VH-VL binders against Sulfurtransferase Alvin_2599 (rhd_2599). Designs and how they scored, part 1

Every score and structure here is a prediction.

Target 1, 107 residues: Sulfurtransferase Alvin_2599 (rhd_2599), of Allochromatium vinosum (d3rpb9)
Amino acid sequence: MVNEIDSESLSQRLADTEDVLLVDIRTPAEIAQGMIPDALQLPMHLIPIRMSEIPKDRDVVIYCRSGARSYQACAYLMQQGYGRVLNLRGGIIAWARHGLPIVAPEG
Unless a header shows other numbers, all headers, positions and changes below count from the first letter of the chain; Kabat numbers aren't used for antibody chains.
F, E and O stand for the ipSAE by ESMFold2-Fast, ESMFold2 and OpenDDE, each averaged over both directions (binder to target, target to binder). V2 = 0.75 x the mean of E and O + 0.25 x the DockQ between their complexes.
[cut] marks letters that were taken out.
The coordinates of atoms that the task and the answers printed are left out; those that the model quotes come from them. Centres of patches stay.

## First folded at step 1 (VH-VL)

Design a02 (framework fv_acimtamig)
Fold by ESMFold2-Fast, scan of step 1:
Structure a02 (fold): chain C 107 residues (1-107), chain A 122 residues (1-122), chain B 106 residues (1-106)
Amino acid sequence: as target 1 above (107 residues)
Amino acid sequence: QVQLVQSGAEVKKPGESLKVSCKASGYTFTSYYMHWVRQAPGQGLEWMGIINPSGGSTSYAQKFQGRVTMTRDTSTSTVYMELSSLRSEDTAVYYCARGSEYYYDSWGFDYWGQGTLVTVSS
Amino acid sequence: SYVLTQPSSVSVAPGQTATISCGGHNIGSKNVHWYQQRPGQSPVLVIYDDSDRPSGIPERFSGSNSGNTATLTISGTQAMDEADYYCQAWDSSTYVFGGGTKLTVL
C-alpha cells in the first residue's frame, strides 16, 4: 500500500520546517510551467538511474500533476527498499487549488 | 520549427579534451531534457548521458563517468558536452538529441542535432 | 549488462513487408523506441513507446513488443526506406541501443 499526504498536511510540515524532501517527477515541460518551491526535479523515467539521490532516512514526498503517476512511482520505490516515500494526493493541481506557492524553476 | 545545431568537426590528439556545443531553437529550451549519443565510424549508437537544461542536473553513462561533463547556458539556449583524456577510440560522430515529453516513463529522442565528427589521432 | 540483439541485415523487395527484430530478455516489460538512420544523416525517431508514431512518420511503420522480442514492421516497403534501423530501451540505469540492422530494398 502506498502512503499518501494531502496538500494541507504537506504545507503544514513545510511551514514547521520539517526535514521533508519534495520530488517532482513530471516532465521538464510540465515543470517549466511551475513547481512546488525547493522540489528536486526527477522525471519519472530517470528514477531507476537517480533513485540513490532519494534518502531512505527522511520523509520524501513524490508528486506529479494529479497524483496518479507519483502513486506508481512510490509503489516502484517501495519495491526498491524506499520505505519513507509518500504520494502527494491530488498532485500539484490540488496544491494550486489550495492557493499554495508555485514557482518557476529558476535555480 | 525545432532545430539543434552543433559545432563543427574537430581533430584532436590523444590526451586532449573535446567540447561540443548544441544550440537549440524553436521550443522552450528549459522544458526538455537533452541527451548526448555518439557513433564510432561504421558502428552503432552509444548513449553518453543526459542534462536537464532548467537546473543543470546531469546523469552520465557509467562508461563515461569521470571523463564527461555536460553543461548548459540558458541565455544562449546551448548545451555543451566535454570529454577529457581523449583516446583514438573516442573517434566518433557526437550527437545531441532532445528527450521526448510525451511519455513520462518512455523517453524517445524526437529531434537530433546534425552531429559533430571528432577525429582523435596522433 | 543488458544487450539488445538485432539482425545485421534484412533484404526485401519493393512493396513487400520488412520485419526487423530486437531481442532482449523480458524486453516486453520495457518501452522500446526505433530510429532510422541514412548514411551521413542523423537518426530519426520512427516509433516510440513500442508502437506509437511521431507526427510525420508514415502509417506503414508499426511496432510491437512482447516477451523477448520487439519488432519494427514496414509495410509496402519503398526504396526510400533503405537505412540502418536501431532499437532502444531503458534498462535500470542506462539507455541501451541494439547493434543496428541494415535494410536493403532491391
Scores: ipSAE 0.000, ipTM 0.564, lowest interface PAE 13.0, mean pLDDT 86

Design a04 (framework fv_acimtamig; at its last look DockQ between E and O 0.81; V2 from the best seeds 0.00; counts 0 for: pae E 8.1 > 2)
Fold by ESMFold2-Fast, scan of step 1:
Structure a04 (fold): chain C 107 residues (1-107), chain A 119 residues (1-119), chain B 106 residues (1-106)
Amino acid sequence: as target 1 above (107 residues)
Amino acid sequence: QVQLVQSGAEVKKPGESLKVSCKASGYTFTSYYMHWVRQAPGQGLEWMGIINPSGGDTSYAQKFQGRVTMTRDTSTSTVYMELSSLRSEDTAVYYCAREDYGWSYFDYWGQGTLVTVSS
Amino acid sequence: SYVLTQPSSVSVAPGQTATISCGGHNIGSKSVHWYQQRPGQSPVLVIYYDSDRPSGIPERFSGSNSGNTATLTISGTQAMDEADYYCQAWDSSTYVFGGGTKLTVL
């Protein structure tokens, strides 16, 4: 039931300038080491008190390190009425392996 | 000069409700999350829940769901924890504790509020 | 429900190294924080994110986390280090504390 997208497909959608929100649910320490450009930083443990920042009217791609935590986050958000969330299969590890851009958050 | 100052000790009877306050100063109140953690006499620390002072959104530990309510007043930089249907097992020191955005640790703690529930 | 397991007590002579363990399934994949609580006082953060020290915490305090065990190490232990120590991590939907370890220095 959780819809997934891979790194190649996500990269293509971003290149096509589609209205997609990226959400990084890793810890701040992990994010400090590098993140996908323009991602909303929303550590998984804060989703229950920050989910109102996630729009329901556009596609939202949620990612973590490998895709496991973000799969659980997507399942949780779907139960809360967020029907347009997608899990990034393979997480930022697969994203980096494909040579796709990673930036330092720098605040 | 971060400070979290809690309300004073309380004595309650079983079945009553408790409301503890925690007044924050020395930082931007809405930029940090606030937690409530309790500690029964001679026991360990137990997480109760979290509030986002900016929006007022809350999340509670499953054990306290239905009995606990957390609120805040941004004009006074104060968070509140209300616990209903008190039992003798609710006798504890109740702490407020601050979490910096997303770091999942508690960098500052209030002094604690001792609540005794007895007949 | 995720559980963090600590020994109830650890005793060490002044100047010796104390080690306090925090056991949990795959805890090495989580971030562990440590708090010191002296009798009648509020907890104080002494280690965050496995091994980092807050400003004001002596270099004698260090931490590690791998596999199924996180460890708080206090070298050159002093009488002032006598306290209860709690590990803490986040899991799924909750903030989890270990049961606490009483460190006695004498």
Scores: ipSAE 0.363, ipTM 0.822, lowest interface PAE 3.0, mean pLDDT 91
Fold by OpenDDE, look of step 2:
Structure a04 (fold): chain C 107 residues (1-107), chain A 119 residues (1-119), chain B 106 residues (1-106)
Amino acid sequence: as target 1 above (107 residues)
Amino acid sequence: QVQLVQSGAEVKKPGESLKVSCKASGYTFTSYYMHWVRQAPGQGLEWMGIINPSGGDTSYAQKFQGRVTMTRDTSTSTVYMELSSLRSEDTAVYYCAREDYGWSYFDYWGQGTLVTVSS
Amino acid sequence: SYVLTQPSSVSVAPGQTATISCGGHNIGSKSVHWYQQRPGQSPVLVIYYDSDRPSGIPERFSGSNSGNTATLTISGTQAMDEADYYCQAWDSSTYVFGGGTKLTVL
């Protein structure tokens, strides 16, 4: 089963300066509308080819629009030997709903 | 204008290897992923694999794992696809197809390379 | 493995609307792309991300995707639209194509 983390918990961990990597697996079009600060942009369909960019020795939180795709992505990564991946429950929708920061992506 | 120009048709024997090239022009070569897709005569499209812009990473369809190798040469803007241990069922038109960074669709295709495998 | 299912063939009279379906489990949650392949030619992207149309593709081409079916619609079908059409999506670790649909313009 995929482990999950909610927006408030994630925000708290980030505020505590924990070493957590955020991964945004949404499409470029979605990301263009805004993303969680400092997230790695890694479209879901490129995970197999860009997997090396995802560390196995630190906590990784993967998120999408609503949490559905990222859940599947976490499941896939778990099959690939990732034991420290977490799905952001509710995705960026929940994140935004909680008033948490969203920024425009870098160039 | 974007151009993907592939190498010419080939005739192979079972057990041999094929290597098709795809030369790209008209755009920033190192900004796009490249895919290989094949089509057996009278059949549909079959995805073979993907290679990243730098050429350092690949991902292949399970069906071709261990038999296919994709490479790219930035200096010549050329992508290669090698398929070993050829069988008659490998007879097909092989296409290179471009994917813009992270977009998951193929916006430009090569003209195709017919490879015939027969004893 | 994930499968995209298309009808083998669709026929339409000139000027009429052609509809080509692409079935897949919960395909509505995926991004579906469509390609046109005329005889002896390479595939050409005609719809991407369910309903977006590339520059140069006629407005008569449109797409939708919901539930378990993605649909390519060609209004005012013309003789030049006679071709094979393929839907495509991504699943797990694979780019998946439908079996293709031969569109005949009567």
Scores: ipSAE 0.593, ipTM 0.882, lowest interface PAE 1.0, mean pLDDT 95
Fold by ESMFold2, look of step 2:
Structure a04 (fold): chain C 107 residues (1-107), chain A 119 residues (1-119), chain B 106 residues (1-106)
Amino acid sequence: as target 1 above (107 residues)
Amino acid sequence: QVQLVQSGAEVKKPGESLKVSCKASGYTFTSYYMHWVRQAPGQGLEWMGIINPSGGDTSYAQKFQGRVTMTRDTSTSTVYMELSSLRSEDTAVYYCAREDYGWSYFDYWGQGTLVTVSS
Amino acid sequence: SYVLTQPSSVSVAPGQTATISCGGHNIGSKSVHWYQQRPGQSPVLVIYYDSDRPSGIPERFSGSNSGNTATLTISGTQAMDEADYYCQAWDSSTYVFGGGTKLTVL
């Protein structure tokens, strides 16, 4: 079962400076058009060889454009022992529709 | 100039192992992912797996899990693919192919290594 | 596992337009890449991300992707275009190739 979080709840947790890692699993071309601030850029197809960069001892919110790809990514990571992953419901589309910040990628 | 130069053709018997090398030049070896793709005679392309040469992490196609091992040597900018318990069906041309960070397509390919498995 | 389906062969007269299809469930939601393989040679990237051309690929090569079909289009087809063509996409943890299409220029 994949746990989910909506954009409003995530925004509140970030505003409260909670220790949450955001992961953007979209393609580089999608990310170049804008991303959620401070997200780790980890394209979905690389998760099997980069999953060690994802902590098991913190909440990790994974997002894509609509939430479909990131739901699959969460399911895969849970199978690999990652018990604290959450899917961002509705992805960056829902995030943007709530008027929440979108930034250019940095670094 | 980007080049991927593979080891020469090999003839193997069933039950043996093969090990193909792919030497990279003309770019920063640890900044690109390397794939292995094979092609049986008269057949299409078949993806085998990927290695991240920076840390050595790998992911293999399910069909080859348990038989394939991919490694690298950063000091020589070389990737290796080892396939064990060979069968006649493993007769193929084996290619290494480069992926620019996270773009999911293969922009440069090695020349291919023919491996023949026969009695 | 995810499957990409291509016709086995396509024939075209010189100067005509060749269209090579790549069928897959919801392929329009994926990025599709295309490779040319001339006889006895390694594959070469000709289209990436559905429709983009690498440097050095002629403008007569184009691509599109929607619904359940991606297409590679070669306008003004020349004898040098005679080759096998493969589509490729990513699904879950795997890289998937189509079965390949032999383009014959009569």
Scores: ipSAE 0.012, ipTM 0.701, lowest interface PAE 8.1, mean pLDDT 91
ESMFold2 (binder alone), look of step 2: mean pLDDT 95; pTM 0.961

Design a05 (framework fv_acimtamig; at its last look DockQ between E and O 0.67; V2 from the best seeds 0.00; counts 0 for: pae O 6.1 > 2)
Fold by ESMFold2-Fast, scan of step 1:
Structure a05 (fold): chain C 107 residues (1-107), chain A 120 residues (1-120), chain B 106 residues (1-106)
Amino acid sequence: as target 1 above (107 residues)
Amino acid sequence: QVQLVQSGAEVKKPGESLKVSCKASGYTFTSYYMHWVRQAPGQGLEWMGIINPSGGSTSYAQKFQGRVTMTRDTSTSTVYMELSSLRSEDTAVYYCARDFYSSGWEGDYWGQGTLVTVSS
Amino acid sequence: SYVLTQPSSVSVAPGQTATISCGGHNIGSYNVHWYQQRPGQSPVLVIYDDSDRPSGIPERFSGSNSGNTATLTISGTQAMDEADYYCQVWDSSTVVFGGGTKLTVL
């Protein structure tokens, strides 16, 4: 079963300065339009070859546009031994809808 | 001037192994991922896997897991795809293709293809 | 085992508009890429991210993606557009191609 977190809960954990890694699995062009601050940019097709960049010892929230792609990514990562991944329910669309911060990607 | 040049056509027997090369030029070889895709005669495109030429890490399509091995040689800017336990249905044109979308638009570049015929 | 479904063939007269569909469950949530392959040649990316066109690809190529169907549209179709066309998505840990559509131009 894939564990999920909503935008309000994630925002609260970030405000409480919890050690959470955000991972944006959208395409580079989507990310260029805006991303959640400090997210690791990891396009979905590169997850199998770059998953070693995802830590296993802290909570990792994976997100995409609406939550559909990232749900599948979380399921895959869990099968690969990543027990602390969570899907951001509603993706960056829900995040933006709540008025939460979106930034241009770091260079 | 980006070019991917593949090894020549081969004829193999069932049970043998195949090793196709793809030599890159015109860019920094270790900066771009490389895909392998095949196409059986009269059929569609089929993804086989991807390799990171920098660290050598790989990921393969489930169908080819256990039969395919992808490697690279950074001194010659060459990637290799080896397929073992060949069957007649492995007859195909094998392509290498540079990933067009790793951290931005990288451009779409493919090798010319290598025809491999598996027959007894 | 995500499946992309394309018609096997589409025929169009020169100058007319060709449309090639790519069906997939909830495909509108994915990013669809389109490849053109002429006989004996390597594939060429003609559309990426549903509707973006690589430099050098004519403006008569366009794409859309919503719901369960993505579409490649070729306006003012020319003889040189005769080719096989493949849609493609990244799903989970794999790259999925449609079965391909042969576009015939008189």
Scores: ipSAE 0.688, ipTM 0.905, lowest interface PAE 1.6, mean pLDDT 92
Fold by OpenDDE, look of step 2:
Structure a05 (fold): chain C 107 residues (1-107), chain A 120 residues (1-120), chain B 106 residues (1-106)
Amino acid sequence: as target 1 above (107 residues)
Amino acid sequence: QVQLVQSGAEVKKPGESLKVSCKASGYTFTSYYMHWVRQAPGQGLEWMGIINPSGGSTSYAQKFQGRVTMTRDTSTSTVYMELSSLRSEDTAVYYCARDFYSSGWEGDYWGQGTLVTVSS
Amino acid sequence: SYVLTQPSSVSVAPGQTATISCGGHNIGSYNVHWYQQRPGQSPVLVIYDDSDRPSGIPERFSGSNSGNTATLTISGTQAMDEADYYCQVWDSSTVVFGGGTKLTVL
C-alpha cells in the first residue's frame, strides 16, 4: 500500500525545514499554471527513464493534480525499490484549497 | 518545420532482426525524447518505448523488453529502433514520434511510418 | 494493465457534431491525448492534456475528461475529418492507446 500525506502535514514538514523532496509529475502544461514551490518537475511519463533523479535515502512526496496519478507513480516506484515515497493526498487541488502557496515555475 | 523521415519498407524472415531509422530535422534534436509506436495491418496503435534526448536512457513496453533496442545518434539527428527475433505478428507499420515535451506527454510529430513485413 | 475503451465506429453527417468517447477507470485523473489518423497517413495529435489544442488544429476540435470518460468533440464535422481517432494516456510505466474509433462522415 502506498503511504500518503495530506496538505497540512506536508506544509508543516516543509515549514520545519525537514529534508523532503517534492516531485511534480504533472505535465509541463499543468505545471505552467502553478506548482508547489521547489518541487522537482518530473513528468510521469519520464519517471522510468529519470528515476535516478529521485533519491532513495530521503523522503519523497510525489504529487499530481488530484492525487490519483501520483498514487500510481508511488506504487511503481515502490516496486522499483523506493521505500520512502509518499503520495500527496488530494494533489495540488487540495493544496491550493487549503490556501497553501503556489508559484509559477522557473524558466 | 519539424520533420521525421524514416527508413524504407523492409521484408524479413522469422527469427531475423529489423532496424528502422528516424531522421529528425527542423528542431533541436537533443531537446526532445522520441517514441516508437507500431500498427499492425488493420489494427490500432501500440506503444513500444521511449528514448531520452541523449540516448542514455530508454523505457520499453513490457511486451518488447529483451527484444527491442532504441538508440540515437546526435551527430546525424537519427533515432533507431531494433527489434530482434521477429515473428509474423511483428508485421506492422513502425512509427517514430517526437515527444511533445512542452505538453509533457506524447508525440506531436510523427514519421511517415515504415512497413516491415515478416513472412517465411 | 490499464485499458482504454473506444467505440469501434461513429457516423456523422456533414456539419453536425461528432462525439467520440474514451472510457477508462478513473480516466478523469489522467491527462488524455487524442490522435487523428487519416487513411494511409501517420497519426496527428489533435488534442493534448484533455482539452488543449495544438497549433494548426481547427477550433472545431475540442476535448473533455471527467469521471470514467474522456470525450473528443468535433463540431461542424467536415469530410476531411473522416479518420480513425485514438485516445491515449500514460499509466505509470506504459503509454496506453485506446482501440481507436473510425469516424465516418456520411
Scores: ipSAE 0.022, ipTM 0.690, lowest interface PAE 6.1, mean pLDDT 91
Fold by ESMFold2, look of step 2:
Structure a05 (fold): chain C 107 residues (1-107), chain A 120 residues (1-120), chain B 106 residues (1-106)
Amino acid sequence: as target 1 above (107 residues)
Amino acid sequence: QVQLVQSGAEVKKPGESLKVSCKASGYTFTSYYMHWVRQAPGQGLEWMGIINPSGGSTSYAQKFQGRVTMTRDTSTSTVYMELSSLRSEDTAVYYCARDFYSSGWEGDYWGQGTLVTVSS
Amino acid sequence: SYVLTQPSSVSVAPGQTATISCGGHNIGSYNVHWYQQRPGQSPVLVIYDDSDRPSGIPERFSGSNSGNTATLTISGTQAMDEADYYCQVWDSSTVVFGGGTKLTVL
């Protein structure tokens, strides 16, 4: 079963400076419209070939637009031995609806 | 101008291996992933795998795992696809295609295709 | 493995609107891409991310994606639009193509 985290809980963990990595798996065109600060940009179709960039020794929160794609990505990564991945419930849409920060890529 | 130029048509026997080349020009070769897709006569498109030309890492479709090997030569900007233990059902046109979405919209580019015929 | 289903053929009269469907479970959560392939030619991307047109693709090509169905729409069809059309998604571990639809302009 894929573990999930909601936007408010994630925001609190980031505010407490917890060592959590965010991964944005949306397409480059989607990311160009805004992303969660400091997220690793890793388009979903590249996960199988770029997964070594995802640490196994930290909590990793994976997100997409609505949470559906990132749920599937988490399931795949768990099968590949990534036991500390979490899906952001409701994706960046839910994040934005909670008034949480959105930034330009690399900014 | 971006170009992907593939090696010429081949005729193979069952049990042999094929190796198709795809030479890239007009862009930074190591900045874009490359896909291989095949199409049997009169059939649809079938994805075979992807290679990162920067480090040479690969990911293959499950159907081809164990039979396909993708490599590259950065000095010639060329990607290779090798398929072993050929069968008649491997008769197809083989395409290389540059990933269009690795770092932003960069355009859709396909090689011209390489017909490989496997017959006794 | 994720499956995309397309009708095998669609016929349309010149100047009318053609629609080509691509069925998949919860496909509305995916980014759908569409390719055109004319006989003897390499595929050409005509729609990406459900509804975006690459540069050089006429505005008469459009796309939509909701629920379990993505649709490629060609308005004002021309004889040159006669081709095979494939939908495609990126699943987390694989690229998935639909089976293809032959568009005939009668």
Scores: ipSAE 0.293, ipTM 0.816, lowest interface PAE 4.6, mean pLDDT 91
ESMFold2 (binder alone), look of step 2: mean pLDDT 93; pTM 0.952

Design a06 (framework fv_acimtamig)
Fold by ESMFold2-Fast, scan of step 1:
Structure a06 (fold): chain C 107 residues (1-107), chain A 121 residues (1-121), chain B 106 residues (1-106)
Amino acid sequence: as target 1 above (107 residues)
Amino acid sequence: QVQLVQSGAEVKKPGESLKVSCKASGYTFTSYYMHWVRQAPGQGLEWMGIINPSGGDTSYAQKFQGRVTMTRDTSTSTVYMELSSLRSEDTAVYYCARAEYDFWSGYPDYWGQGTLVTVSS
Amino acid sequence: SYVLTQPSSVSVAPGQTATISCGGHNIGSKNVHWYQQRPGQSPVLVIYYDSDRPSGIPERFSGSNSGNTATLTISGTQAMDEADYYCQVWDSYTVVFGGGTKLTVL
C-alpha cells in the first residue's frame, strides 16, 4: 500500500523542520522549469540504479507532476525494501496551486 | 582517453553459463554507469541491464531477469556480466557501454569492442 | 512494452540530406539518443538529448524531437555515413532501442 501526503501536510512538516527528504522524479526538462526547494533530483528511469541515495531511516516524499508517476515509484521502492516512502498526492501541480515555494534548480 | 576492453570470444554449449568482463580506463570508474547491450547476428541492439559501479546497484531488462547478473570490481576497474542457462538464441556480440553519472544521464556514450559468444551443441 | 519504430532502410545520393525517423507514443516528452554502427564495429553516439552533438561528430549531424516522432538528419551525406542508425530512449526503468535503419549512400 502506498502512503500519501498532501501539499498542506507536507508544507507543515517542512515548516516544523522535520528531517524529510524530497525527491523529484520528473524529467530534466520539467525540473528546469521549477522544483520544490531542496528536493533531490532523481529522474524516474534512474531510480533502480540510484536508489541507494534514498535513505531508509527517515521519511522520503517522492513527487512528480501530478502524483501518478511518483505513486508507481513509491510502489516500486516499497517492493525494494523502502518502507518510509510517501507519494505527494497531486504532485507539484497541487503544490503550486496552494501557493507554496517553487525555485529554479540550484537556487 | 576512454577505453573499454572486453574479454575474448567464447564458444559455449546450451545450459552452460557465460561471464564477460569489461575493463575500463581513462576515466574515474565509479563516476559512470555501465550498460550491457547485445546484438544477435544480423539483428538490432538489445538492452540487458545497467550497473552503478559506485554502489553496485543493478537494474535488468525483464527478459533477462533471473538469468543475468552484473557485478564490478573497483580495484581493477572491471565490470562483469554473467548469463546462465544459455540457449542457441543467446548467440550474439555482447557490448559494455559507459554512461555519464549525473542527475539524469544514462545513455551509453563509449562502447567496448564487443565479445562474440556462440552457443551451439 | 514501449516500442520505437524506425524504417528498415533509407537510401540517399552523396551530398543529399538523409532523414531517419524514430516513432514512439509521446516520444517528444522523452530524451532521444542516436547511435551509428558501421559494419563490424561498435556503436558510436552521434546525438544525445534530442539534438546535442558529442565532440568529434560532424556538424552535418543534427536531431529533433517533437510529438510522436524524433528525427536524425544528416546533411551533405558522405559515403562514410553508410551505417545502421539506432534511436534510444528510457521508458520507466528500461532502455529501449529502435529496430535500426540501414542508411545506404549510392
Scores: ipSAE 0.071, ipTM 0.724, lowest interface PAE 4.8, mean pLDDT 89

Design a07 (framework fv_acimtamig)
Fold by ESMFold2-Fast, scan of step 1:
Structure a07 (fold): chain C 107 residues (1-107), chain A 122 residues (1-122), chain B 106 residues (1-106)
Amino acid sequence: as target 1 above (107 residues)
Amino acid sequence: QVQLVQSGAEVKKPGESLKVSCKASGYTFTSYYMHWVRQAPGQGLEWMGIIDPSGGSTSYAQKFQGRVTMTRDTSTSTVYMELSSLRSEDTAVYYCARDTYYEGSGYWFDPWGQGTLVTVSS
Amino acid sequence: SYVLTQPSSVSVAPGQTATISCGGHNIGSKSVHWYQQRPGQSPVLVIYQDSDRPSGIPERFSGSNSGNTATLTISGTQAMDEADYYCQAWDSSTYVFGGGTKLTVL
């Protein structure tokens, strides 16, 4: 039901300059400790209110800490007509373990 | 400490509008959504809507669509709830409550304001 | 609309265990939170995320959530626990409260 992408595949798509939006659905406190560069900060409970910020015409990769909550978020968004959402398998934990870039959010 | 302080009790006539304020302190105002909940005498809790103090985006319960408006003033850390076309059935205590969460989910109400009693009578 | 069902009242003797149910379709897949409201006062969070207690809430308050029923349990019930109790969950784009349960300690 929910399409997933792993850290290596996502990293390659970003390196190829594909038009992909990253969405970080973790808490503000977690995001403050580090996030994937250029991710839209959209805490999970705000998705029903702010989902219009998510485009429907390009791939959108949703991530959280481990991939569990972002899987649920993707399922919800698909029910709401967002057919191009993907869950980042393993979340930011797997991303960091692969040595991929983590940045502080903008000041 | 985190506090929500609401405006005082009001008496209104049918057809008038109500505007209740809720002033937040002790945390970053724009980092948490704010709910409005009401409770008619002897009745349960009824969710009215939620506002994002950062962007001003709102979502209202269907029952109140067209009558309720929620706004905020970031310079005073205050949210407002306005309810128009008042009826006797709108007599209730109106609460603001902070949207609190853990790991991007949960969505519980903590803390709550002290409540504002609004009596609508002719 | 998603509906949370609570019994209207529960009575227990002092020192006994009170259990208050909150029924909802597949509620075990949602996070449930519980509020205590004493007469004339604002609601107070007593359990969040099914089973966690806020700082200052006695250990005798506990919660569980599985299948179609979430439960608030108060062990060693005291007179000060007399209050209305509300369960609450998030469903899609709205926040749902149960109808409330009046706990009488007699």
Scores: ipSAE 0.005, ipTM 0.610, lowest interface PAE 11.6, mean pLDDT 87

Design a08 (framework fv_acimtamig)
Fold by ESMFold2-Fast, scan of step 1:
Structure a08 (fold): chain C 107 residues (1-107), chain A 123 residues (1-123), chain B 106 residues (1-106)
Amino acid sequence: as target 1 above (107 residues)
Amino acid sequence: QVQLVQSGAEVKKPGESLKVSCKASGYTFTSYYMHWVRQAPGQGLEWMGIINPSGGSTSYAQKFQGRVTMTRDTSTSTVYMELSSLRSEDTAVYYCARGYEDILTGYYPFDYWGQGTLVTVSS
Amino acid sequence: SYVLTQPSSVSVAPGQTATISCGGHNIGSKNVHWYQQRPGQSPVLVIYDDSDRPSGIPERFSGSNSGNTATLTISGTQAMDEADYYCQVWDSDTYVFGGGTKLTVL
């Protein structure tokens, strides 16, 4: 089923300079309030149209606010042939509660 | 800094109604659900219900259906909990607590709590 | 109605490891949160989603959840850890709390 990763494990992978893509599937209004640094902004409703932007040759961690929407997004992507997607358990809320970096999006 | 500040202690008689307020600050009020939890003296925690401050939608624990009403005022970032037909068993500390706005998954925690409001119901 | 069962009390010597269980049917399929409540104070979230720690909670707090039992583990227990501990899950249409465990450090 859907593979998950927690905030501590993700933070460790990023610190180790592993080739991991973060994808933020929240609404533009939510993203404007803060996001995980360097995440690709891909609102959930656009996934069927823009999923070709998600690579298949590296780990992709998908997150939303709590982890619920991104769990469903991962399930959908796996059915579409994306075998290396992981759900960030607890979403950006858990990330922020762990004291991990949140930035305002540029542009 | 997230803060939830509740109204002061209440003393009520059986059959009356109470209304407790919870004023939120330090975050976007409409981005998080608000829960109400009570605790009778020397007893455990009991969930009463949830309100979505964005739309005002509510869901209550079965035990409190028909007696509890939750409302909010977005202009003051305040949530209210009203409990009617009070009994002595309703004597408790009542807490508001912030939770995630995803009732379908139901697994995001209550990360910030108000200081509690003591309500004493006695004849 | 879904029921969570906790021991009423657990005692541990300072510096030793305390374990607090939370029993529930197929609880391993749910996400378990843990709260600490010191006397006269509001609850504080110490573990969420089975095993994650909020910012500011010491690493000596950890959690696990499998089968019919979730566990809160406190290593190197200190006097300041004396409190009531509550587990919590979402079941269908309601949040359910365990009855609470009083931890004494003597």
Scores: ipSAE 0.000, ipTM 0.550, lowest interface PAE 13.6, mean pLDDT 86

